# VH-VL binders against q10081, part 25

Target 1, 150 residues: q10081
Amino acid sequence: MSNLEFVYKYFNSLDVKELYDIYLLRTNVFVVEQKCAYPEVDEIDLKCGHLMLRNANGKLVAYARLIPEQQQTVRIGRVVVDPDERKNGYGRKLMLQALETSKQEFSSSKTFVLSSQEYAQPLYRSVGFKKCSDAYLEDGIPHVEMRLEL
Key: E = the ipSAE of ESMFold2; O = the ipSAE of OpenDDE; V2 = 0.75 times the mean of E and O plus 0.25 times the DockQ between their complexes.

## First folded at step 14 (VH-VL; framework fv_indenebart)

Design n1 (at its last look DockQ between E and O 0.05; V2 from the best seeds 0.00; counts 0 for: pae O 7.5 > 2, placed apart)
Fold by OpenDDE, look of step 14:
Structure n1 (fold): chain C 150 residues (1-150), chain A 123 residues (1-123), chain B 115 residues (1-115)
Amino acid sequence: as target 1 above (150 residues)
Amino acid sequence: EVQLLESGGGLVQPGGSLRLSCAASGFTFSSYAMSWVRQAPGKGLEWVSSISGSGGYTYYADSVKGRFTISRDNSKNTLYLQMNSLRAEDTAVYYCARTIEDYGYTYYHMDVWGQGTTVTVSS
Amino acid sequence: QAVLTQPASLSASPGASASLTCTLRSGINVGTYRIYWYQQKPGSPPQYLLRYKSDSDKQQGSGVPSRFSGSKDASANAGILLISGLQSEDEADYYCMIWYSSAWVFGGGTKLTVL
């Protein structure tokens, strides 16, 4: 594995390049690759934490949002790995870091939740998430709710 | 028209068992979670249990865990509540309610309620 | 001690506004919760009124008059159901509800009397 760096920032602390990289990666994957037109950029971006994984070259290779919710719950959203950087274990690395960062940033957090596309469940199961809902459509894509209690 | 009709209530001794039913009509039953909520005489509302559309996931109040079992038969558009080891404090009107899932959240609320069925636990 | 506390009763005159409070237990921040409101008239099951988390996250139940609205009082750590232009038909019990610790939790309910 190459040298990697995790950076966690809230929206107001992001510089222009960081914000650009985040939105570029998210739109290229969630909108273009997945052929899904939806309001990708939303107001949650303003209120959540942004976890970035960069390689030694400074390239954003993976990203996730950490969204504090009620009941000591943290929602992990917009989990994405650069298409050119997949199968390198970055997804799992990102999720493990997301959990650790959440514990640090959101004290007393004990519950973690996410909305998983059906095919992505194995990734989340690998870090302890369990399915806790029936399938539903989100922007026309089948999803399931998953939860991890720590 | 969306309709929910509870049945199965009655008088039972402490330690006894009852099985409540809720017949649903006017909507795609399997597409909705369902819940039971009870109300003791002259008291407020208390959530009892919920079940997902497919029946794959169930949720219970601490006060009924281990004693009550929620289930459903989607082919019959019917919701059930098996109540065992009944106690005096279980005396209440039991309502079944259609439960709306808020996508993106791990919880859902009740939007349509039946008329209720009365359960009385007394020696 | 209770997760949600509601006053037992409230009285208001026809045409006036009624403000029903749902106070969350200390340590539970009202700002992070969706609060659901239900109306129950005598001899009838509860009816869903609305839910409110914030101005950008709220929903009115089907057929529920616009004179019913939800809000929050952060200083009081409470959800608020406001009924404007109070009518005699609004006399009922009102319950607030939240999702807490993987369970639905109701307040004790408020009996609203229209004088």
Scores: ipSAE 0.014, ipTM 0.603, lowest interface PAE 7.5, mean pLDDT 91
Fold by ESMFold2, look of step 14:
Structure n1 (fold): chain C 150 residues (1-150), chain A 123 residues (1-123), chain B 115 residues (1-115)
Amino acid sequence: as target 1 above (150 residues)
Amino acid sequence: EVQLLESGGGLVQPGGSLRLSCAASGFTFSSYAMSWVRQAPGKGLEWVSSISGSGGYTYYADSVKGRFTISRDNSKNTLYLQMNSLRAEDTAVYYCARTIEDYGYTYYHMDVWGQGTTVTVSS
Amino acid sequence: QAVLTQPASLSASPGASASLTCTLRSGINVGTYRIYWYQQKPGSPPQYLLRYKSDSDKQQGSGVPSRFSGSKDASANAGILLISGLQSEDEADYYCMIWYSSAWVFGGGTKLTVL
C-alpha cells in the first residue's frame, strides 16, 4: 500500500472539515499562487462530486471536482496538487482516479472533458486526453478544451 | 404489485431469430432503466443488455453486440430484446430486470426480476 | 483475467458465519466501486441483497435481514459479503456485481452450503 487514500463525496456528503480543506487548497493555489482575483468558489461546487487525495497524516495533497454534464459527459475541473507535495506523481494519480471514479459514480459517462491551461496539457495527455479546441479565455486566462472518449 | 413478465422464448435453430418481450406493470415504467440478464443451464448470471429509462442510452455485452438489439416502448410499458444470428451459447433463461436509475446519471441495482423465458438454440 | 472472481463453493455450519469474497482484477481498485450482492435459490430469479462502497455509502435491500452485511478487504482487492447466524434457508448461490466499463459485470457465483 502507498499510504495514500482517495476519498470521493458528492457535495451534500462533505463534512465541514473536508469542505474547509478543499477551499483552502484551491484558494491557496488558484487565487494566491496564480494571482487570479476571480471568484474561486462557485455554485457548481454544490452540484458535483469532490475527489480528495490524502496522505498517511490525513493532509489533503490533491483534489479535483467531477461535474456531470449532458450527453454522457463528465467535466473534470479544479485539478490541483498542494505546492509542497509536487514532484510525487500525484497529478497523474489523481487524474487516473478521477476517470475511474467518474465511470463508477456517473454510470452512463463515456466522454470526459476539461479546460486546460497550456502548462497543464502534458499531464492530461499522459492519461489520454486530446486537445479539441482553439484557445479561449476562461477567467481572463487562455485555455483549451481537452477530451477523452471511451 | 410490481410485476415483470417475459415472453417470446422458444426453440430455434442456429442462425435464427427471436424477439423477447417484457410486460411491466405496477410502476412508472419510464422512470427506470431496464436490463436483460441470462443464465445458461447450470451456469451463472450473465448480463446481456441495458437501456435507460428514456430509451436514449443502450448498452450491450461484448458477446451479443451487433446481434442483439434492446428497445422499449414506454407507451406500452414493454421492454424488447431482438436476438438475431443466434448461436448454441445463447441458450439460457432470459430475465427481465428493473434497474434503479438516479435521473440520468447513475445506475444502481436491479431490484425487481421477472420469472424468465427460456431460449433454446439447437438443431 | 476475469473482472470479478468468486470461489465456486463454500460450506459453513448452521449458526456460524460465512464470508463470501468477490475479488476484482488487478488494475481495478475495489475502493472505487459499489459492490452489489444477489442471492439465488434453485428455480427462482436472483434477489438483491445489498450494496457496499464504504460505511458511508451502503444500502440494505428491502426486507433483507441485518445478519447480511457488506465490507471490503483492500489488501485482497475484494468485496466481502458476511452472513452471520447462518440458517438453512441461506443455502443458495451468491453473485457479486459491479458497473464497469459501461457494463454490468457479474462474478461467477459462490454456492453456499449450510451443513
Scores: ipSAE 0.195, ipTM 0.765, lowest interface PAE 5.5, mean pLDDT 91
ESMFold2 (binder alone), look of step 14: mean pLDDT 92; pTM 0.932

Design n2 (at its last look DockQ between E and O 0.04; V2 from the best seeds 0.00; counts 0 for: pae E 16.0 > 2, placed apart)
Fold by ESMFold2, look of step 14:
Structure n2 (fold): chain C 150 residues (1-150), chain A 123 residues (1-123), chain B 115 residues (1-115)
Amino acid sequence: as target 1 above (150 residues)
Amino acid sequence: EVQLLESGGGLVQPGGSLRLSCAASGFTFSSYAMSWVRQAPGKGLEWVSSISGSGGSTYYADSVKGRFTISRDNSKNTLYLQMNSLRAEDTAVYYCARTIEDTGYTYYYMDVWGQGTTVTVSS
Amino acid sequence: QAVLTQPASLSASPGASASLTCTLRSGINVGTYRIYWYQQKPGSPPQYLLRYKSDSDKQQGSGVPSRFSGSKDASANAGILLISGLQSEDEADYYCMIWHSNAWVFGGGTKLTVL
């Protein structure tokens, strides 16, 4: 779709409508769609960057949070695409932008990590991530750690 | 009114130790990172060390790594800098500064500074 | 090789403008950094002025007049602090700062003289 817009803000720069849109998208997918009751909103949100993708109508269609960690590392989490907007390539666009934004916003970053569900591994491999752990449970769902080094 | 009051400076011999303190008031101390920045006589600013609000993450300039230890006691609203194995080049005014961490690593800045405490290392 | 380089001194007349530069070393790009600026008057601690990454990502320090502004010169790989409408009270040392390789790095400072 034409006129897609990426918006990045650190937590304390978000306005209340942006925060509402983020939590609506995240909870609708991670809690409601995935049928997983857990505290999806956590304290990490207060100390990280929030990357939003909006379509021409202003709808939040994809989101990720960018969490600076020690050792020049950024963790990419809460990667989500609106269910009605899937199959538009937004997941790959989001991940590419997350890498570029992380280099701009966390300028010493060299390592990127994420915790991937099984179905999402092909997406992350397509942008250069590699599996680096055995499977483990996160909120009752199998995950693997994936890493990309620059 | 946010205030930072440094203390513990003085004259010490090379190889000696000092412990600097910074008493904080007028804000929720545990919610902010803190930093030490020094300035040698007639010279520019040099960052020394920073500590996260919880105290769980610490950072040091290469010039002080292994000799200086930053710490905090959130129950006493106090920041510390333990300085060991002091050298003549450590002679400086040491400033305590409140550090804003909410914007990530590249969004940090030191918004409130103390008046500084002077450390002189000479024989 | 110093990470940040600033001219040691700069002079300008009251009412004029001063452009203070902060040049990043080769191999790192000014476009990916927030450039922080501090003012220090004799006998006083530094004071935060502003930060600048882009026109959509900048911040003025509390109580800092709008005649202080930030920008970048990409071709020179430099951050710029512009002070317009210079007043005698603007005579001070000015430092730039970035977060680089797990360290806060200051430039060497520029002494601005308002004649």
Scores: ipSAE 0.000, ipTM 0.493, lowest interface PAE 16.0, mean pLDDT 88
Fold by OpenDDE, look of step 14:
Parts: sequence; C-alpha cells; structure tokens
Structure n2 (fold): chain C 150 residues (1-150), chain A 123 residues (1-123), chain B 115 residues (1-115)
Amino acid sequence: as target 1 above (150 residues)
Amino acid sequence: EVQLLESGGGLVQPGGSLRLSCAASGFTFSSYAMSWVRQAPGKGLEWVSSISGSGGSTYYADSVKGRFTISRDNSKNTLYLQMNSLRAEDTAVYYCARTIEDTGYTYYYMDVWGQGTTVTVSS
Amino acid sequence: QAVLTQPASLSASPGASASLTCTLRSGINVGTYRIYWYQQKPGSPPQYLLRYKSDSDKQQGSGVPSRFSGSKDASANAGILLISGLQSEDEADYYCMIWHSNAWVFGGGTKLTVL
C-alpha cells in the first residue's frame, strides 16, 4: 500500500503549488472530463477548508472542500479523485477523512450534506449518506441532495 | 406514490393537550425531513415545526416553542406532534409534509403535503 | 410590518397572464432569497410549485406546468409568480415562502380568480 497523506488547509494557508494542484484536478475532471463549462473557481474557495490527499510521490490524487453552514451543518463539496487513480478506494478514504476532519474543525457539527451526481450515490451511501431530495439539474448534470447525521 | 395521512385532530379545551400523527408511505421515510404546517380557518399558512430524517435535529416556530414537540418513529413511518398548553390561536388544520433539504442551503422546504387534520381549541 | 406581503386577491381572464407579487419588508433584500411558491385549491392541501432565486438558480416542481414561472422585481423588492396562458383550473390561493431568521415565513396568500 502506498504512503498516503491527508492535508487540510484553509485558502490563505495554501501555497501556490497546492492551489495549482487543486484547481488543475478540479478543472480536469469537473470541466474537461465531464464536459461541463461552469464557474468552477468561486468565492467559496476563499471561505472553506481544503482537504487534499497525496500519494507517496506527492501527487494530489483526491480532493474535497469542507464548507461550514448554519444549523451545525457541514457541506462537503468538489469531491474528486484523479482519473488515473480511481478504483483504489481513494474516494471512500477521502469521505471518511472529510467527516473526521469536519468533526475536528467544526466541533458543533451534527449534519453533513452534499450534492451528489446520480451515479456517485453509492460512494456516499457507503459512508452513511442518504438521499434527501428529488433529482435536480446542476449545470445540466442530474444531482440529488444527500445527508448524514452523526 | 408518496402518501401522507394525518390523524389525531379534535376538540380540546384551552390548556389541554393533543397528539397528532402522520403516517407516511411511498418513499424512504427515514431519508427525509418532515414538517408540520398549520392553517387557521380562513387564514394563510404558518410553519410550525420540522424534524430531520434521523430525528436528531428539530426546529420550531417561535409561536409554539416550549409547547409543541415534534418527533418521529422511523420504524413505523410515522411523524408526531405533541401539542401542550393549547391556545385558541392554535386552532387550525394541521398538515404534515415531506420536507426536502434545499440545494446549497441548510433549510428544508415542503414538497408533498397530507390532507390535514383539524384541531379546534375552544372552551 | 409582515416579512412577506401579498395582495389579498387578483383577477384575470382565461388565456391572459397573471403576475402575483410577494413583497419583502424593507431592509430585507429580495435578491438574496430563494422564494418558494405554493398553490392551494379549495378543500385541498397546498402544492409546491417552484422556487426562484435567480435565472441560474430556480427549480420547477414535479408535474408543474411550464406556464408557471418565477422572477423578481428588484425595484419593488418583490418576488413574482407569473402564470401565462391562464386556465380555469389555476383559480386558487397562492402563497410565497422564504427562510428568514431561522424560520419558514409565508406570505398572506393571494386568491386568484379566473374570470
């Protein structure tokens, strides 16, 4: 098994290389791979936490952002695994760490929410999330709202 | 088909108590928040209370805080509203509603409603 | 002053367009809110119609005809429900709703009569 490292930082603590890697991975997947043109980089990046998973070579292989919201809720967004690194269980590792990090960073958090593309629901269900909305379109892609209460 | 059926309404004196029930079917009950919304005779809608899917989080209108308690039994697909210290102004049709978490926000809106059950508070 | 104000009643002819307003209290910027709309016919529970924050942030309820649409009038600080091609079955009460101060708040409702 490769030596994996999780790093959690807020925007102002990211160095240029970290920010570059994050935006590169996000745009390659959410914009290019998914053929979806949308404002990928947004102001939420300035306010949220950034969870990075790197392998032994220092490559960013997975990423998510943690967004504190009202009512003791944390939104997990921009969940992405590098296309070349999929099927290695990184998605599940990322989600479990995201929950743990959220509990540490936001001690009062009780509820976790995310917007899931329809095909990605099994990943989130595997860590306890449940569908809590009808399907809707986000940037032309079918999504559902999912929630986990701990 | 999503179905919600309220029960437990009736006539009660001021200061009295009443417990409403809402039987849900046609969807995964535990995956959805639920809400109570009431409507006084000839008046508009008023949100009363909401509860998360697991029951871990509850929300109340100021007008009912300390008097009403929302709860649920997911094993029975049933939502409850315990109403204590009832007042004349609590007289209304009480609707239960399936409640969906709104995209990008931490509040929930009602997308499917039951037929309602009538509560009358009168001396 | 109420958080949301709706006209008590509105009348329109079949085939015409009806614009129902939901005015937010002074100091509350309509631009920052998602406005939810519900339809209630006599003797029936409310039905979810749609929500509208902006043209890029809107949702139509399941089975709700496309003739129902949401918009905003910033100058009036109001949400708008537009019903185009008005039909007799559109006669109903219409309520707007927003999340404000950690609570759901409904407007007083508008009774729409189709003449």
Scores: ipSAE 0.000, ipTM 0.578, lowest interface PAE 13.3, mean pLDDT 92
ESMFold2 (binder alone), look of step 14: mean pLDDT 91; pTM 0.924

Design n3 (at its last look DockQ between E and O 0.03; V2 from the best seeds 0.00; counts 0 for: pae O 11.1 > 2, placed apart)
Fold by ESMFold2, look of step 14:
Structure n3 (fold): chain C 150 residues (1-150), chain A 123 residues (1-123), chain B 115 residues (1-115)
Amino acid sequence: as target 1 above (150 residues)
Amino acid sequence: EVQLLESGGGLVQPGGSLRLSCAASGFTFSSYAMSWVRQAPGKGLEWVSSISGSGGETYYADSVKGRFTISRDNSKNTLYLQMNSLRAEDTAVYYCARTIEDEGYTYYHMDVWGQGTTVTVSS
Amino acid sequence: QAVLTQPASLSASPGASASLTCTLRSGINVGTYRIYWYQQKPGSPPQYLLRYKSDSDKQQGSGVPSRFSGSKDASANAGILLISGLQSEDEADYYCMIWHDSAWVFGGGTKLTVL
């Protein structure tokens, strides 16, 4: 749509407003809404790609980070949709774009992984991810590993 | 300084086989992905195949899958293309090209090209 | 349906500008792609010119004059190669290329004639 814009940048290419928008969105959802009182900002942010979805007003409405790992694998993390923008299909659009962007930015990638809370598994299955682990704790919250292979 | 030299082209019958070689010099061969690109007489460019610097990842155009095999010998600084089950439409000049590979997995443009070797498939 | 479409030919006058298009098929979005451009003169292998994804993600090939530049027309789903100040030596075939579906894909090429 002409009303939506995806923007991808590796950390070193982010400007200060983009970084502010990313941390505002992540903190408001993961820390405030979900009441996860653990450090939200970590050192992975310095060495990964940042995928932003903006609406026509320039508002950051969805975000994910793309982390290259060994064995031609990309980890998709910090998947978030602004609470006021939910139910517009942005989560699915974000995940589809994250896969396509990863194929462009990490040309040899063939495996995509993520750590999912139970409630989010249906979204990830809808774009082709499959559960590949038993539940484990991440920041004290149950998660499962999910994987998509090309 | 950087040089790519293709060889192994020639005349071959339909259904036959041919192996192309590309000798590389002037750079650290194992640090770069490599590609084969072909051009039929009077036609445009068609990518054929690529291989990562390590040799661990290979890629093929649909038109050659199952018939062509790309490989490399990093100890000999040589890229290969084994072509089997050749067809008339495989007639072309075949170029060897160095592909920029960043951080071991991100591919960019083909920056150095050889002069090509001609493959003709006819009875 | 072809992944990339280029017009077969284009003519322009010396000193003018030429705008060469590379249109991606419906279903894929030019905004996600790096568009690579190559020039080929008769009897020679192709030469890399430049790539363009965005103003913050672009690269000029070594020795390529600054009058060659890349851009995109998002409404047309197309990459653009702009050549300003056309010279007779710019007469050549021009190809766009993208990485798509684990493959390099070339456009069909545009023959630029400088008259």
Scores: ipSAE 0.458, ipTM 0.838, lowest interface PAE 3.0, mean pLDDT 92
Fold by OpenDDE, look of step 14:
Structure n3 (fold): chain C 150 residues (1-150), chain A 123 residues (1-123), chain B 115 residues (1-115)
Amino acid sequence: as target 1 above (150 residues)
Amino acid sequence: EVQLLESGGGLVQPGGSLRLSCAASGFTFSSYAMSWVRQAPGKGLEWVSSISGSGGETYYADSVKGRFTISRDNSKNTLYLQMNSLRAEDTAVYYCARTIEDEGYTYYHMDVWGQGTTVTVSS
Amino acid sequence: QAVLTQPASLSASPGASASLTCTLRSGINVGTYRIYWYQQKPGSPPQYLLRYKSDSDKQQGSGVPSRFSGSKDASANAGILLISGLQSEDEADYYCMIWHDSAWVFGGGTKLTVL
């Protein structure tokens, strides 16, 4: 894990290969693996931050969006780990880095929120998130709203 | 008996400042979060701000963010609201309220309210 | 476009039941939220009544009569405060509240008149 690299960029700074890798990973997981047809690519991509985790081989192994909101809140979205890399603890590493990057990029941010698929809650709880809603469907998949205050 | 008593309200010109206080008694003050909620004349309730028991966490409505500051002195069992750059729309009765965390969630609701103190912002 | 919408006023006779609605804005699923209810009588501060998320997740405020109960209408995307056996002392303003977008949001309130 010593050769892992986090890269944070806004949309206009992404090169074609980075954008390709992001969309490939997101669609392979959220659309294909989860068998969910929805508008994966959206306008939020244009105005949010993109956090990328690459391994020593340059492979995008994990990704998340950082979306600033009102009241010093940052929403963490599109959290994904490559299916072949999920045994390496990259999810937790990604979330910890997402929180740190958010603090750096969005001054005075103190609240972090996300929409968690129900099965993914343990990952987010492990870094301090707590449930703050009942289950609801998003694109036909059960989700819960989670929140962390730092 | 749980008691909350607000003070510090009054008449102030636009752009002015006020500091509200809320004296608490009848419970372990430091163990509870506290909130301010206001009510404009003849209008509904509007959440203003909350602060954790230790004072380490604060929360604000967008309408007051950057202008109001919530704080507390646990040694004095007192909650404060520093209001700067006051506007006409800030005119309201301001209530302090004991705030309880809902177990299993990250937010707090108000369960006990003071009688309120009136703030009037006018030229 | 308000997050929570309440009717401005409601009238009912003593002994009857009153249902106060708290409608959530389109796109916000009522099933997701705990709905908090407060009662405010003239010249007094608000008083916590109860909260309702589901039948398995609800709480009655201390000293609040059992004739006050919470529920939801999914079809209307609304929280409901039911007051059975309406009494004259129930005449008051009633506010619903939810936690949304990292803030507490109140409804506009309903003035309940007991005829």
Scores: ipSAE 0.000, ipTM 0.585, lowest interface PAE 11.1, mean pLDDT 92
ESMFold2 (binder alone), look of step 14: mean pLDDT 91; pTM 0.929

Design n4 (at its last look DockQ between E and O 0.06; V2 from the best seeds 0.00; counts 0 for: pae O 8.6 > 2, placed apart)
Fold by OpenDDE, look of step 14:
Structure n4 (fold): chain C 150 residues (1-150), chain A 122 residues (1-122), chain B 115 residues (1-115)
Amino acid sequence: as target 1 above (150 residues)
Amino acid sequence: EVQLLESGGGLVQPGGSLRLSCAASGFTFSSYAMSWVRQAPGKGLEWVSSISGSGGYTYYADSVKGRFTISRDNSKNTLYLQMNSLRAEDTAVYYCARTIDTGYTYYHMDVWGQGTTVTVSS
Amino acid sequence: QAVLTQPASLSASPGASASLTCTLRSGINVGTYRIYWYQQKPGSPPQYLLRYKSDSDKQQGSGVPSRFSGSKDASANAGILLISGLQSEDEADYYCMIWYSSAWVFGGGTKLTVL
């Protein structure tokens, strides 16, 4: 899609507007839409990568953070698509880019892991992730651990 | 009262096999992941293997992959560790431990058995 | 380099504070992980003490005195177990643990001696 742009930055390189957009989107979805009060903004933000997807209008339509656990393993977290922009395939596009960006930013990355809300598993399966745990609660929401080996 | 009781330890020659058991009581066994952790004489703790509550997922330390097999029988409230191709470095006290989460990998081992001793020596 | 590194031993006087460190290997962000702490006394199995990921994500084991607390030193990339008001009964081995790369990983353990 020619009108979409991916931008990947670490925390210290984010400008105020970018940070605002990220936190706005994350809180609107993970806190408000999902009716879940939790420490959404955390210290991990300071040390992880931030992958932003913007449309032609400059609107942040999707986001994920990439958390290196080691050179070979990357955890993908805070995967979110703007509620008004869903059903456009942005989630899958985001995940594919997240994998590519991870391979570029974190040398020798081969393993990708994430905690998936149960309902979101099809998205991650579509890009090759496989469930590797029983269901568990995280912040009161059912999750499963998923993994992709490349 | 939550209890874990290991059994099956003993003396075995290198290349031999043993099967450890852990009898659980005092809790809903199938609702908890279970783990084996070992401790060589005078050494630290080493995670060996874990299994999800349902038994559908298993995890192994690299040091035992291909040689050890973790399993469980929820109808008997029993955890197992089949150890094949045993080596001298497998000598240790083997603890079974309850992992609090029902498949959640970020929760801890909160209850431990007293351990069973495995000695691998020629 | 080991995933988790602990000092082999530490000594402190009764009533003092003891700070036990659990240093993560470079490239592993301590901020990402929940660090679990265990206490082991001679002839006994390990006992769970507490877990700490952040101030908003921590849990104290049942029956564990409040003088045991967890924290992190981001600059050192380390988890910290702080024991305040050290008691003679606190003399034991202490292990940190994390879930890393689909495995539970223990530190080497620290032997705490109460002088």
Scores: ipSAE 0.012, ipTM 0.584, lowest interface PAE 8.6, mean pLDDT 90
Fold by ESMFold2, look of step 14:
Structure n4 (fold): chain C 150 residues (1-150), chain A 122 residues (1-122), chain B 115 residues (1-115)
Amino acid sequence: as target 1 above (150 residues)
Amino acid sequence: EVQLLESGGGLVQPGGSLRLSCAASGFTFSSYAMSWVRQAPGKGLEWVSSISGSGGYTYYADSVKGRFTISRDNSKNTLYLQMNSLRAEDTAVYYCARTIDTGYTYYHMDVWGQGTTVTVSS
Amino acid sequence: QAVLTQPASLSASPGASASLTCTLRSGINVGTYRIYWYQQKPGSPPQYLLRYKSDSDKQQGSGVPSRFSGSKDASANAGILLISGLQSEDEADYYCMIWYSSAWVFGGGTKLTVL
């Protein structure tokens, strides 16, 4: 609760243990828990920032990636909280830090976007995102685009 | 070799206007963001305005928004600051500074001019 | 209420070390921000010294001696400029700066006296 640490690195600055921790957390949730077989690791990972939340024991408890896009826009993706660490408010802390880190690391950013599943919309609304599309399918799962503008 | 030279300072009455210029040489001007920073007599540094290398993004301190306009002419290697509705508190030395710009992130101001003095007094 | 706060002055002896602090306003976490440091001598424009976000994200200015270094004190919510082996030419004004809310923000500056 008290000794949380955010770590941000662009891809080429990650060490191999950090990359392992990220992919373990992402695949355990997005592939295994959600029972969705797809190529979860993609080339976007090579060209974006990686935001990690670690607890006092050094465990990776939450993660997001920050993707610069055109028109002063940053996409926040792969938002995940370790299943054993849920209900501690880490999702909201992660999203607030993702916004602040994006403004630091992508200095011109004014618009933030994400693709949300139904269950995650309340989290994103709580930090100021608003739905901006009708539902669409991504890998067979309904998603909506959400946006926050400064 | 790398040089920034400010000009256009002077004495002006409150409510008046003044246009500052900063001539750049010795580097590829369009590859860098540019900033104006001012310093009132005996006071600290205050950032005024910045502009991206392309000129597509501009930023202003709250104290000057709506009164000052930053611009650049990349064909002439020149940065400008149009200052309107001048007030006594705008009295300062105005520096232009080259700002490191990686295309995504602004970093430090690595080269500074010697400054030009603006005095707003009646 | 200021975004960055620096003490107005600091004195230290030649050969000693000086720690210059740059405290961020309550509600702004120092861990998120790159802290930039500038030195200014009388009659001259500022000169860039270094920046520090973390040990893996820092940079020394060109020609700046290694006795200048950056760090952070998380419990004080502050960036730190450490100058070891103080020399008389280190007497100057020192400013911290961050990119915050789409703006560059300077601290008020610290006058370092070496005596």
Scores: ipSAE 0.558, ipTM 0.867, lowest interface PAE 2.2, mean pLDDT 93
ESMFold2 (binder alone), look of step 14: mean pLDDT 91; pTM 0.916

